VH-VL binders against q9h9l3. Designs and how they scored, part 286

Target 1, 176 residues: q9h9l3
Amino acid sequence: PRKMVAIDCEMVGTGPKGHVSSLARCSIVNYNGDVLYDEYILPPCHIVDYRTRWSGIRKQHMVNATPFKIARGQILKILTGKIVVGHAIHNDFKALQYFHPKSLTRDTSHIPPLNRKADCPENATMSLKHLTKKLLNRDIQVGKSGHSSVEDAQATMELYKLVEVEWEEHLARNPP
Key: E = the ipSAE of ESMFold2; O = the ipSAE of OpenDDE; V2 = 0.75 times the mean of E and O plus 0.25 times the DockQ between their complexes.

## First folded at step 13 (VH-VL)

Design M19 (framework fv_amlenetug)
Fold by ESMFold2-Fast, scan of step 13:
Structure M19 (fold): chain C 176 residues (1-176), chain A 120 residues (1-120), chain B 108 residues (1-108)
Amino acid sequence: as target 1 above (176 residues)
Amino acid sequence: EVQLLESGGGLVQTGGSLRLSCAASGFTFSNYAMTWVRQAPGKGLEWVSGISYDSDYTDYADSVKGRFTISRDNSQNTLYLQMNSLRAEDTAVYYCAKARLAVAGPFDYWGQGTLVTVSS
Amino acid sequence: EIVLTQSPGTLSLSPGERATLSCRASQSVSSRYLAWYQQKPGQAPRLLIYGASTRATGIPDRFSGSGSGTDFTLTISRLEPEDFAVYYCQQYYSSPETFGQGTKVEIK
């Protein structure tokens, strides 16, 4: 049996017109939902757009935030060799500038049985908020103060656990 | 509530070996990095070794590399330090400490320490 | 390795006075990774401050930390009798983790 964690990242806008997404917070939880990592992260480039409505990041959070290179090293020590669960997780890996093996990646936005349980088309990309409400009867990402990456990572792990047995069996028979 | 209890210290001759243990209780041991820090009589603190929450990463001070091995058993909530090729300079109180994070310090809880005396 | 140098080596003060302890790093350390510990004779160290300025659980508000880059400070605003001890700074920014040599705060 392989170790499993769930991740959720928050990004801010850097670069020309704030169009580049740079890592500004990362939360990682274990199988039981306990927090293993939760840090604000300072991008190496000037922040143009905090994207606060979505990210929950404010200028105050960047004071004493962990520099990107150091945070990345800590995060990769947790992720390497583990099954990593996320929602639209490609965005998180891109922000981390990290390649994680597809065989060890579980993306709750692309798991047909999960969509089926939510009465959604199997190949549709559903939001984390929608799936969590439909399957766990829980409201996340409420209000205008931004999202909690801890809350999102915990919800993502709980959603995966609903289909874990059948999805792991599917992947064993149908790799990659 | 959090307790760390070291054991295994004692008198050993130069070139000998000793295994230290640290029994942890009152927290989810498998979620946190653990460390050994030593203190020679009348001197300051020296970090010796650290291990991540899942044993995937270990680090050592240059003074002990190749001689000491840190390990943990998450099912028994126990941290270990295997010390080989002991030298007089290894004489110290050895503290077990819990990191606040899964992969690194700072160290928020400490054991009472166990004395290791290396003589010829 | 990052070397932490504490000053003064010994600070002699009376109860009620302010203590200011310095920790200087040989290279820049993110403030998120600097901690301060208190150690009393015959006892294990106790975490006081982490992330340069965040008090650990149960630590009185007379203890405060500040600083960034290479220069960090621990301040005890009004010394109590139980505060006479040795204080250590520590960085967990870069492996190996290192401690300063300590500052002894003793009664005058």
Scores: ipSAE 0.321, ipTM 0.746, lowest interface PAE 3.6, mean pLDDT 90

Design M2 (framework fv_amlenetug; at its last look DockQ between E and O 0.76; V2 from the best seeds 0.00; counts 0 for: pae E 6.1 > 2)
Fold by ESMFold2-Fast, scan of step 13:
Structure M2 (fold): chain C 176 residues (1-176), chain A 120 residues (1-120), chain B 108 residues (1-108)
Amino acid sequence: as target 1 above (176 residues)
Amino acid sequence: EVQLLESGGGLVQTGGSLRLSCAASGFTFSNYAMTWVRQAPGKGLEWVSAISYDSDWTDYADSVKGRFTISRDNSQNTLYLQMNSLRAEDTAVYYCAKARLAVAGPFDYWGQGTLVTVSS
Amino acid sequence: EIVLTQSPGTLSLSPGERATLSCRASQSVSSRYLAWYQQKPGQAPRLLIYGASTRATGIPDRFSGSGSGTDFTLTISRLEPEDFAVYYCQQYYSSPETFGQGTKVEIK
């Protein structure tokens, strides 16, 4: 059995003019797509912009949300020592204020074979929505009510599984 | 559907050792944290130890730290508690319980408990 | 560690009456991380409420939970004979996880 999880985070705007991205939801799924973690998270700073169109987060979700410090501890217990799959995952790690080793990180926005299978330029950064439609024939992030981080994490794991054997062999021969 | 069955309890001398087992069925064992909670005769509930879904994190009550070891075998759907250097105050019914989440409680299903009696 | 103090220690009531049980935390606990358990004589504990107010699967609607910060309450709106038991609150907010000492609800 694989020690691999996929993560997707939703951020809200804090700080001046809401320009700082702060963690407000995190979803983590296992290799089979089962949900291991899915919680709304209360940032330590005042929320200026919920970014609801993209995040799906509304003021109601913050009423009983898990405080950032507590959520971070729970999330890190799941991520530490695992192969962590994500899409543009550096944004998620930044929001978590967490360093994850590059050798255990798999970013589906930077896997050349995945872009190749989608008939996209190998070094381009393609959206999760585009890759999922092209390779899995599934529409995600539909509508104007925001994204589902569970749906995004599940799609991300499924995308990685399409290139897992090839990419793990590449990484074994070309360690980051 | 969900079942937890403890075994391994019994009478043991002060300073002795016992290993408790908990056989789980009816759910995906490898997705949830597991815990041991004990209850001394006529007393309340005391959390003893917890282990995350993948064994990467464990935690212990101060009263048992250094003496007890929690472990799990996800391939056999079994939780264990190795108890060493047993003391009279460790006498209790030991319950195996399933957490609702991969890393934390609350505990939504409990076993029947197994009695551990420590005497000299 | 967070200490949970339950009151009263014993509540003597008749079937049909309302029971109100209190749980006070030594530090603020997020409502999402407070649970209530029922334990009948000779049985394992049973989860009633988690996240302070969410009923666990199969729990009758006469059981309700409320509260925030340091003060939490379990209410049983109309006691039935099977409800006479010991009730424990639990926090899973901060390690170590802790239980209150229990409130015994007994028949008059």
Scores: ipSAE 0.521, ipTM 0.808, lowest interface PAE 2.2, mean pLDDT 91
Fold by ESMFold2, look of step 14:
Structure M2 (fold): chain C 176 residues (1-176), chain A 120 residues (1-120), chain B 108 residues (1-108)
Amino acid sequence: as target 1 above (176 residues)
Amino acid sequence: EVQLLESGGGLVQTGGSLRLSCAASGFTFSNYAMTWVRQAPGKGLEWVSAISYDSDWTDYADSVKGRFTISRDNSQNTLYLQMNSLRAEDTAVYYCAKARLAVAGPFDYWGQGTLVTVSS
Amino acid sequence: EIVLTQSPGTLSLSPGERATLSCRASQSVSSRYLAWYQQKPGQAPRLLIYGASTRATGIPDRFSGSGSGTDFTLTISRLEPEDFAVYYCQQYYSSPETFGQGTKVEIK
């Protein structure tokens, strides 16, 4: 059976007016929720907006952060060939400047059976915080210190497990 | 208590083959990269090969590429090094080492080493 | 390939003295990816410092590391009899991972 990992990233603002999202932290967990990777990452461009309220990234985190090129290489060594689970995962891949095969990608923000378990409309885009509270009875992203990408990656894997059998069968019958 | 126990070293003629094993215990083996580091008699440390936590990535020093193969069996907590087409320059103590990361060093635990001697 | 050059090759000192060991990289290395090891005769290396300045578990306070970019230093503030050994720096910043050639700290 093919190996599965979950990923979550935090971004900071670069470029004009800080509107470009650049990778500043990445966490990857295995199927059991063990942390395989968790690093602060230095974007190749000047940071305009740390976005700390959401990202949890502060200037001190960047002092010894791993340069983007090196971090990307480390991350891709883990992701290649794996089923990768994430929440709104297209943002994570965009920040990594990486294309992962759609057949190996699982996005918990858009899985109809998961929405139905949460008593939400089938095609609604639901936040990770909402789904985690409703389906796992856990509070994540608590407080004013920003998100924890480790916590979020772990929650994302647990959510996917709730629908894994059904959704993997659906994808096998409906390949891209 | 982390332990790494190497075996399989010995005396081999040039062109021969050996397979080294490293039995691991005391940690979750499948979460960490593993590596082989060698030390020729009277010389310093030389990185030989590394394998990621799940075997999907491997890398080798140029001096051994194409001749050595690193592998692991996560169900048996064992690391291997298959050494083919051995040369006199491969004579060294070979250490098994556990990385702190899923993909790369530093090496926080080391085995005792196993001696490989290649004679012509 | 990043070459690490250690100096001096041999450092002859007495117990109680301060030892200062240098490691210079051929290219800039993020300090998060520099480590120091100690090796005694007939033994495997042991990790002393990683991330340039973080002591590994169980390493005494007399060992400290510093540096950034291309220049890194291991300091032993007061040499103990058990500290006479060979010391290696290592980078795990880029593949291939490399070690310095070693600095032997010996009794004068």
Scores: ipSAE 0.148, ipTM 0.699, lowest interface PAE 6.1, mean pLDDT 90
Fold by OpenDDE, look of step 14:
Structure M2 (fold): chain C 176 residues (1-176), chain A 120 residues (1-120), chain B 108 residues (1-108)
Amino acid sequence: as target 1 above (176 residues)
Amino acid sequence: EVQLLESGGGLVQTGGSLRLSCAASGFTFSNYAMTWVRQAPGKGLEWVSAISYDSDWTDYADSVKGRFTISRDNSQNTLYLQMNSLRAEDTAVYYCAKARLAVAGPFDYWGQGTLVTVSS
Amino acid sequence: EIVLTQSPGTLSLSPGERATLSCRASQSVSSRYLAWYQQKPGQAPRLLIYGASTRATGIPDRFSGSGSGTDFTLTISRLEPEDFAVYYCQQYYSSPETFGQGTKVEIK
C-alpha cells in the first residue's frame, strides 16, 4: 500500500496590501495522526498581514522561523511519492510553490462521498470545521488564537479515512 | 525511555566490510529520521549519513559516499550502516543518533557507540 | 559545506565562573538550525541547546544559547564541576550537517 500523509498550512499576507498568501506554518501528519513535521516558516518577503485571527501566526513566531527555501526542501522530502491528503489542498501547494501529482492528491473539500456522509450537497465545498464537527463530532478552529495546522491536518486525515476505501476504489476505476 | 544500542563494530582489515546495527526503543521509530555520526580516537564529531523516517531520503558525507549505505527496518526498529571498502581513516566510534523530526532536527538522543577499527 | 569554527580551543576556568563559548559559521545559518552538544570522556554526546537558544529537556538553566547569522554563543552562567567537558556546535541548516571542532572546558 502506498504511503499516506496529511498536510495543512497557514499563510500570512505579503506583497502590496498583504494580498499575497505566503507560507508561514506547515504541519504534516502520518496515517495515524502522528506529527512528522510542524514548523513556522519565514517568507522571503516582508509580512504585511499576519492574518492572526485565522492563521494563528504572530510576529514572535517568525523570530526563529525556518527560511522558506529550507522548509520547502524538508517538506518535499516528506511529500514526494506519497498520497497527500489535505483540505482545499491547492492553496497549500500554491503556498509551497509545489504541485503534487493529481493522481496522488486527495482533497477532502472535493470528495462527494464525504459530503454525502455529512448530509451535504455532493458538489458543495464544505469547510474543514463543518465536516469535522458533523462527521467526527469534534470542534476545531475554536477560540481566538487562530487555527492549529496540526489539529487541522489530523482532522483532515481522519475525515479521509472515513471514505478511504470507497474513494480509492472510485479513483482506481476513474483515474484523474 | 529512549534507548539506542549500536552493535556490529570490531576489527576489520583495510578493504573489508562491516555492517553496523542500531536497535531503537522507547519511541515511535518510524516517525523520525536517523543518523550515523562517528568520532575518530581523540578527534571531534563527524556526520556520516542520514535517512528519513520512511527511507525515501538518504544522504552521505563525501568521505563515505559510494562506500557506505544507510538503511532501516521500521518493523524491527533497527537502523543499519553497511560499510564497504573500509579505510584506516574510517576508524572511529560510530554513534546512532535520533533526529527530532522525520527528515531533520538536532540529535536529541544518542547511543553509546560502537568502535570500528580498520587496520592495514 | 558550512564550516563551524569554535573558540577558544580550550577554556580553563574554575567552578562558579562564567563560561562563554563561540561558534562561527563560514556562512549565514538560520538560528533555528544551530545546536550545542556536551560530551564527557567515554560518553556519547548530549544535546544541550537547539534552535540556537532552546534548552533540551532536562538541561539546567545555567546553560543558554544565543546568536544569529554567523556568530553563535553558548554560555554557562556558573560552572558546576560536572560541566567540565568538550562542547560541540552543530548546524543542520544544510547538508552535509557539520560540527565544530569542539571547545574543551577544563578546570583551572
Scores: ipSAE 0.622, ipTM 0.876, lowest interface PAE 0.8, mean pLDDT 95
ESMFold2 (binder alone), look of step 14: mean pLDDT 93; pTM 0.948

Design M20 (framework fv_amlenetug)
Fold by ESMFold2-Fast, scan of step 13:
Structure M20 (fold): chain C 176 residues (1-176), chain A 120 residues (1-120), chain B 108 residues (1-108)
Amino acid sequence: as target 1 above (176 residues)
Amino acid sequence: EVQLLESGGGLVQTGGSLRLSCAASGFTFSNYAMTWVRQAPGKGLEWVSYISYDSDYTDYADSVKGRFTISRDNSQNTLYLQMNSLRAEDTAVYYCAKARLAVAGPFDYWGQGTLVTVSS
Amino acid sequence: EIVLTQSPGTLSLSPGERATLSCRASQSVSSRYLAWYQQKPGQAPRLLIYGASTRATGIPDRFSGSGSGTDFTLTISRLEPEDFAVYYCQQYYSSPETFGQGTKVEIK
């Protein structure tokens, strides 16, 4: 368990009409919630839509941001060989252009016991904000100026810890 | 409050071995990459070796590859440098330094250094 | 390996003067990965600037960094007596991490 991290990424819109999601910030925390990585990341393509209401990213954050290729290398050094926890984590891995083994991936949007504890349908995809409020009695993603990926990564790790013992046992008996 | 204290330096003969230690305090040691940087008398800084926060990644300057081994004990908050097959050109003050990030520099805190003198 | 070349090798100035130190990289370095250190005789290096322009904790505002690509500058706007030291630039962009050879700022 000590080889476990949680990740949350913020994306901006690139490509036609800003419909492509490109990595623009990544936060990674350890099992205790300590920040191991938190950087603004410069996409290799022109940013069409900052998506500021959700991402919290503005043009000023891009001025001295870490180039994508370099940030990706640093992030992968933290993720490789570890159990990686995230919420709707496929989107983060896609933005990183990275494939993490399913056996080492934990997606808090697809853990039936977690939904059960929140009194939600087991197969529903619940938002991080909803699960955090229901199970941790904590409000995240407050306001209109965007989300904190550090806050989201920390909440995601705490949510996973609520079902860790049960879910790890399930995965040992039912390997992905 | 952040402190790094090196020890283990001294006079050693060419071909000999020496183990340096760096005791860390005042920060969460296990969350940061650590490095050794050396400085020969009257010369500039030369990076020697790197270890990530979890020991999963290590790297070495070409001049020391195969002879030096970096390691860390996160439970004891201690960084090590095992130096084998020492050469006269390894004579330097060896600094322990903390990287700002878990996997990368820059080096935001440095120890006082420990002198290694290699003679024939 | 990225080679960092500092110039001048020695800069002789009086207290109160402006010091401008150059660091040139053999290939492009993201500004996010360029640092400057100060070293006084008998002491360990001290981090001054990282990310080319971000001042480290406790560093006076007379120290500033700038630059991008291959050309980087450290400026000391008005030298204090304690600023006479050797200054090193460092890139942490590409392994191996490398330092410049140093610029000595000495009293005229």
Scores: ipSAE 0.449, ipTM 0.795, lowest interface PAE 2.9, mean pLDDT 90

Design M21 (framework fv_amlenetug)
Fold by ESMFold2-Fast, scan of step 13:
Structure M21 (fold): chain C 176 residues (1-176), chain A 120 residues (1-120), chain B 108 residues (1-108)
Amino acid sequence: as target 1 above (176 residues)
Amino acid sequence: EVQLLESGGGLVQTGGSLRLSCAASGFTFSNYAMTWVRQAPGKGLEWVSAISYDSDYTDYADSVEGRFTISRDNSQNTLYLQMNSLRAEDTAVYYCAKARLAVAGPFDYWGQGTLVTVSS
Amino acid sequence: EIVLTQSPGTLSLSPGERATLSCRASQSVSSRYLAWYQQKPGQAPRLLIYGASTRATGIPDRFSGSGSGTDFTLTISRLEPEDFAVYYCQQYYSSPETFGQGTKVEIK
């Protein structure tokens, strides 16, 4: 396996009217889709909106969740120095309060060849659900009970593998 | 069935070197942190060293830092501990253990241990 | 480095009694990162509890863990003959990971 991982985070609403997105779950998988990390994370601020329809997070998940400071340290040890794959990954890095080098970041929402394979405009931002259905013939994020960040991270890695050779060659010729 | 089998222990002279090995099976070795924990005769457990799933992070107890080196070969499912400048106080049973996480403990499976005796 | 201090050093009890073992940390440790191990003579340690209160696979429900901050407790509700052993706490909250010095639970 390569030094490559895929990440997906779930956020809950904190702050006034629940408008601040705070990290509440993080899943990280390796190149083969095996889970390296999957923890519920307790934000340092009071949760106003669990956003359960999207996040899948409920009050019971927070009772024994890992405090943000500690979870962040564990997550960063896995991410640092590796190629990190995600979908709209800037949201995950923002929730982690973390900067990852652009040269080691792969965002499946901004890879033109991936959109091309899905018969979508190359520069459009397509959802993970749409790309996964079109290219892997798999339904993810089904139902109204929230998303599985493990499922999303696994799908994201599989999507990247479809264009990995082509995209890595492009990046080698056109360094970020 | 998870198995950890240590080897390489034995009698060594003060100031000498020794390399311990731990052969792992029954789990995806490359997904978990690994550790060495030692126990001197009649004493408690002392954590010695840990290595992350990908070898990017290693940690050492102050008592062994600069003398011991932990490493792993994920293609062979093997953990190593290179022990240099050995002292009498390094005499202990050395356990290989698997962490539950990719970068940290706790340690859910342990080998049976290998005895290292350091004498003049 | 976080130092873990266990007390008492030795507990002398009879089968059927409750054992309460203490582990005190020199600094606050999140409950998520405290574990307990059991070691019998001549054997490798066995993970009992992790995350302060979660039982490891195959561990009987008479073993329970609790605590937060600097004070953690392992409770064995009704001692069985096979429970007489040495027990160690361990923190994996901050590097380096550390163990307590152990509490021996022995037959009276």
Scores: ipSAE 0.131, ipTM 0.696, lowest interface PAE 5.4, mean pLDDT 89

Design M22 (framework fv_amlenetug)
Fold by ESMFold2-Fast, scan of step 13:
Structure M22 (fold): chain C 176 residues (1-176), chain A 120 residues (1-120), chain B 108 residues (1-108)
Amino acid sequence: as target 1 above (176 residues)
Amino acid sequence: EVQLLESGGGLVQTGGSLRLSCAASGFTFSNYAMTWVRQAPGKGLEWVSAISYDSDYTEYADSVKGRFTISRDNSQNTLYLQMNSLRAEDTAVYYCAKARLAVAGPFDYWGQGTLVTVSS
Amino acid sequence: EIVLTQSPGTLSLSPGERATLSCRASQSVSSRYLAWYQQKPGQAPRLLIYGASTRATGIPDRFSGSGSGTDFTLTISRLEPEDFAVYYCQQYYSSPETFGQGTKVEIK
């Protein structure tokens, strides 16, 4: 009944001391890992800290970036009414200033069966990099030039697919 | 490589109905928004309607709102435009076009167009 | 709706000359959402430029786009015989998507 997509966002620092996380890139992939959306996004506030080591975002990416208001509209057209998969996804929704129903949200950082398959404590919060290495034998977020949100979104969808059947059954019996 | 082939155009009477089809090949149809753009004889381009990759969002030009319905069948790689209550001013070549993204233009590939003539 | 006004309506030039086509928007448009199309008689439009300045796949580098806000320009640095056509600008910033009325580039 519901379609599924995976999202990963990159944030830059705005506000005092760069402590506010503002959306600066968003990647969305479908169930098969095909890219539906991947744009650099211009925050409405001045960028204080690009956080390049993690975000991969540099000043040059902002030159032709999509304004936040417009990007948000495009992204919400893809997310609304769908099962949205992400890792620590509350950060992405916060940056989007968007409320997605919990019943349609799948956070791979909080799926006990996924941690169990990775030989990690069921209720621990494990990084996307660690789970991807353990369960998919793939190294992501390699080097110090920043992360690829496309790569992260694709890995997140693949991780969810490992537990999809059992987790969807659990959620049907135990609605959030 | 990418091909869009429109069909269903023809002569129709004022107040009548017509259904246009666009057969797509050479790309993953279900990943992209699709649009209909028309061009009246000797005139410029006018955007008519758009549909998102998954059919969740549709948009219409004010001139056709309430009369035209855009739809798609991702299993058949086909885009449709159902045109009702046709007017003489709807006479145009109708182009099927692929958006570059799942929910937005610009339009990177176009079909050859199909002529719709509305007469009294 | 955003109205796009193109000028001139007709541009008469010879092969080898530089063509400069203007597109003015009734309100500010992010440069990321402005495109240019080429249309020859009896043919469908062909995407040339999107995001105001990014060439579409297969488009020769003599075509370039620039501009921001309300004023956008398509430049053809050295006209080839095949470049004589009608050119349309388009905004996809705000719904409904709108096209300019077109500029015809004709041989002098």
Scores: ipSAE 0.449, ipTM 0.797, lowest interface PAE 3.0, mean pLDDT 90

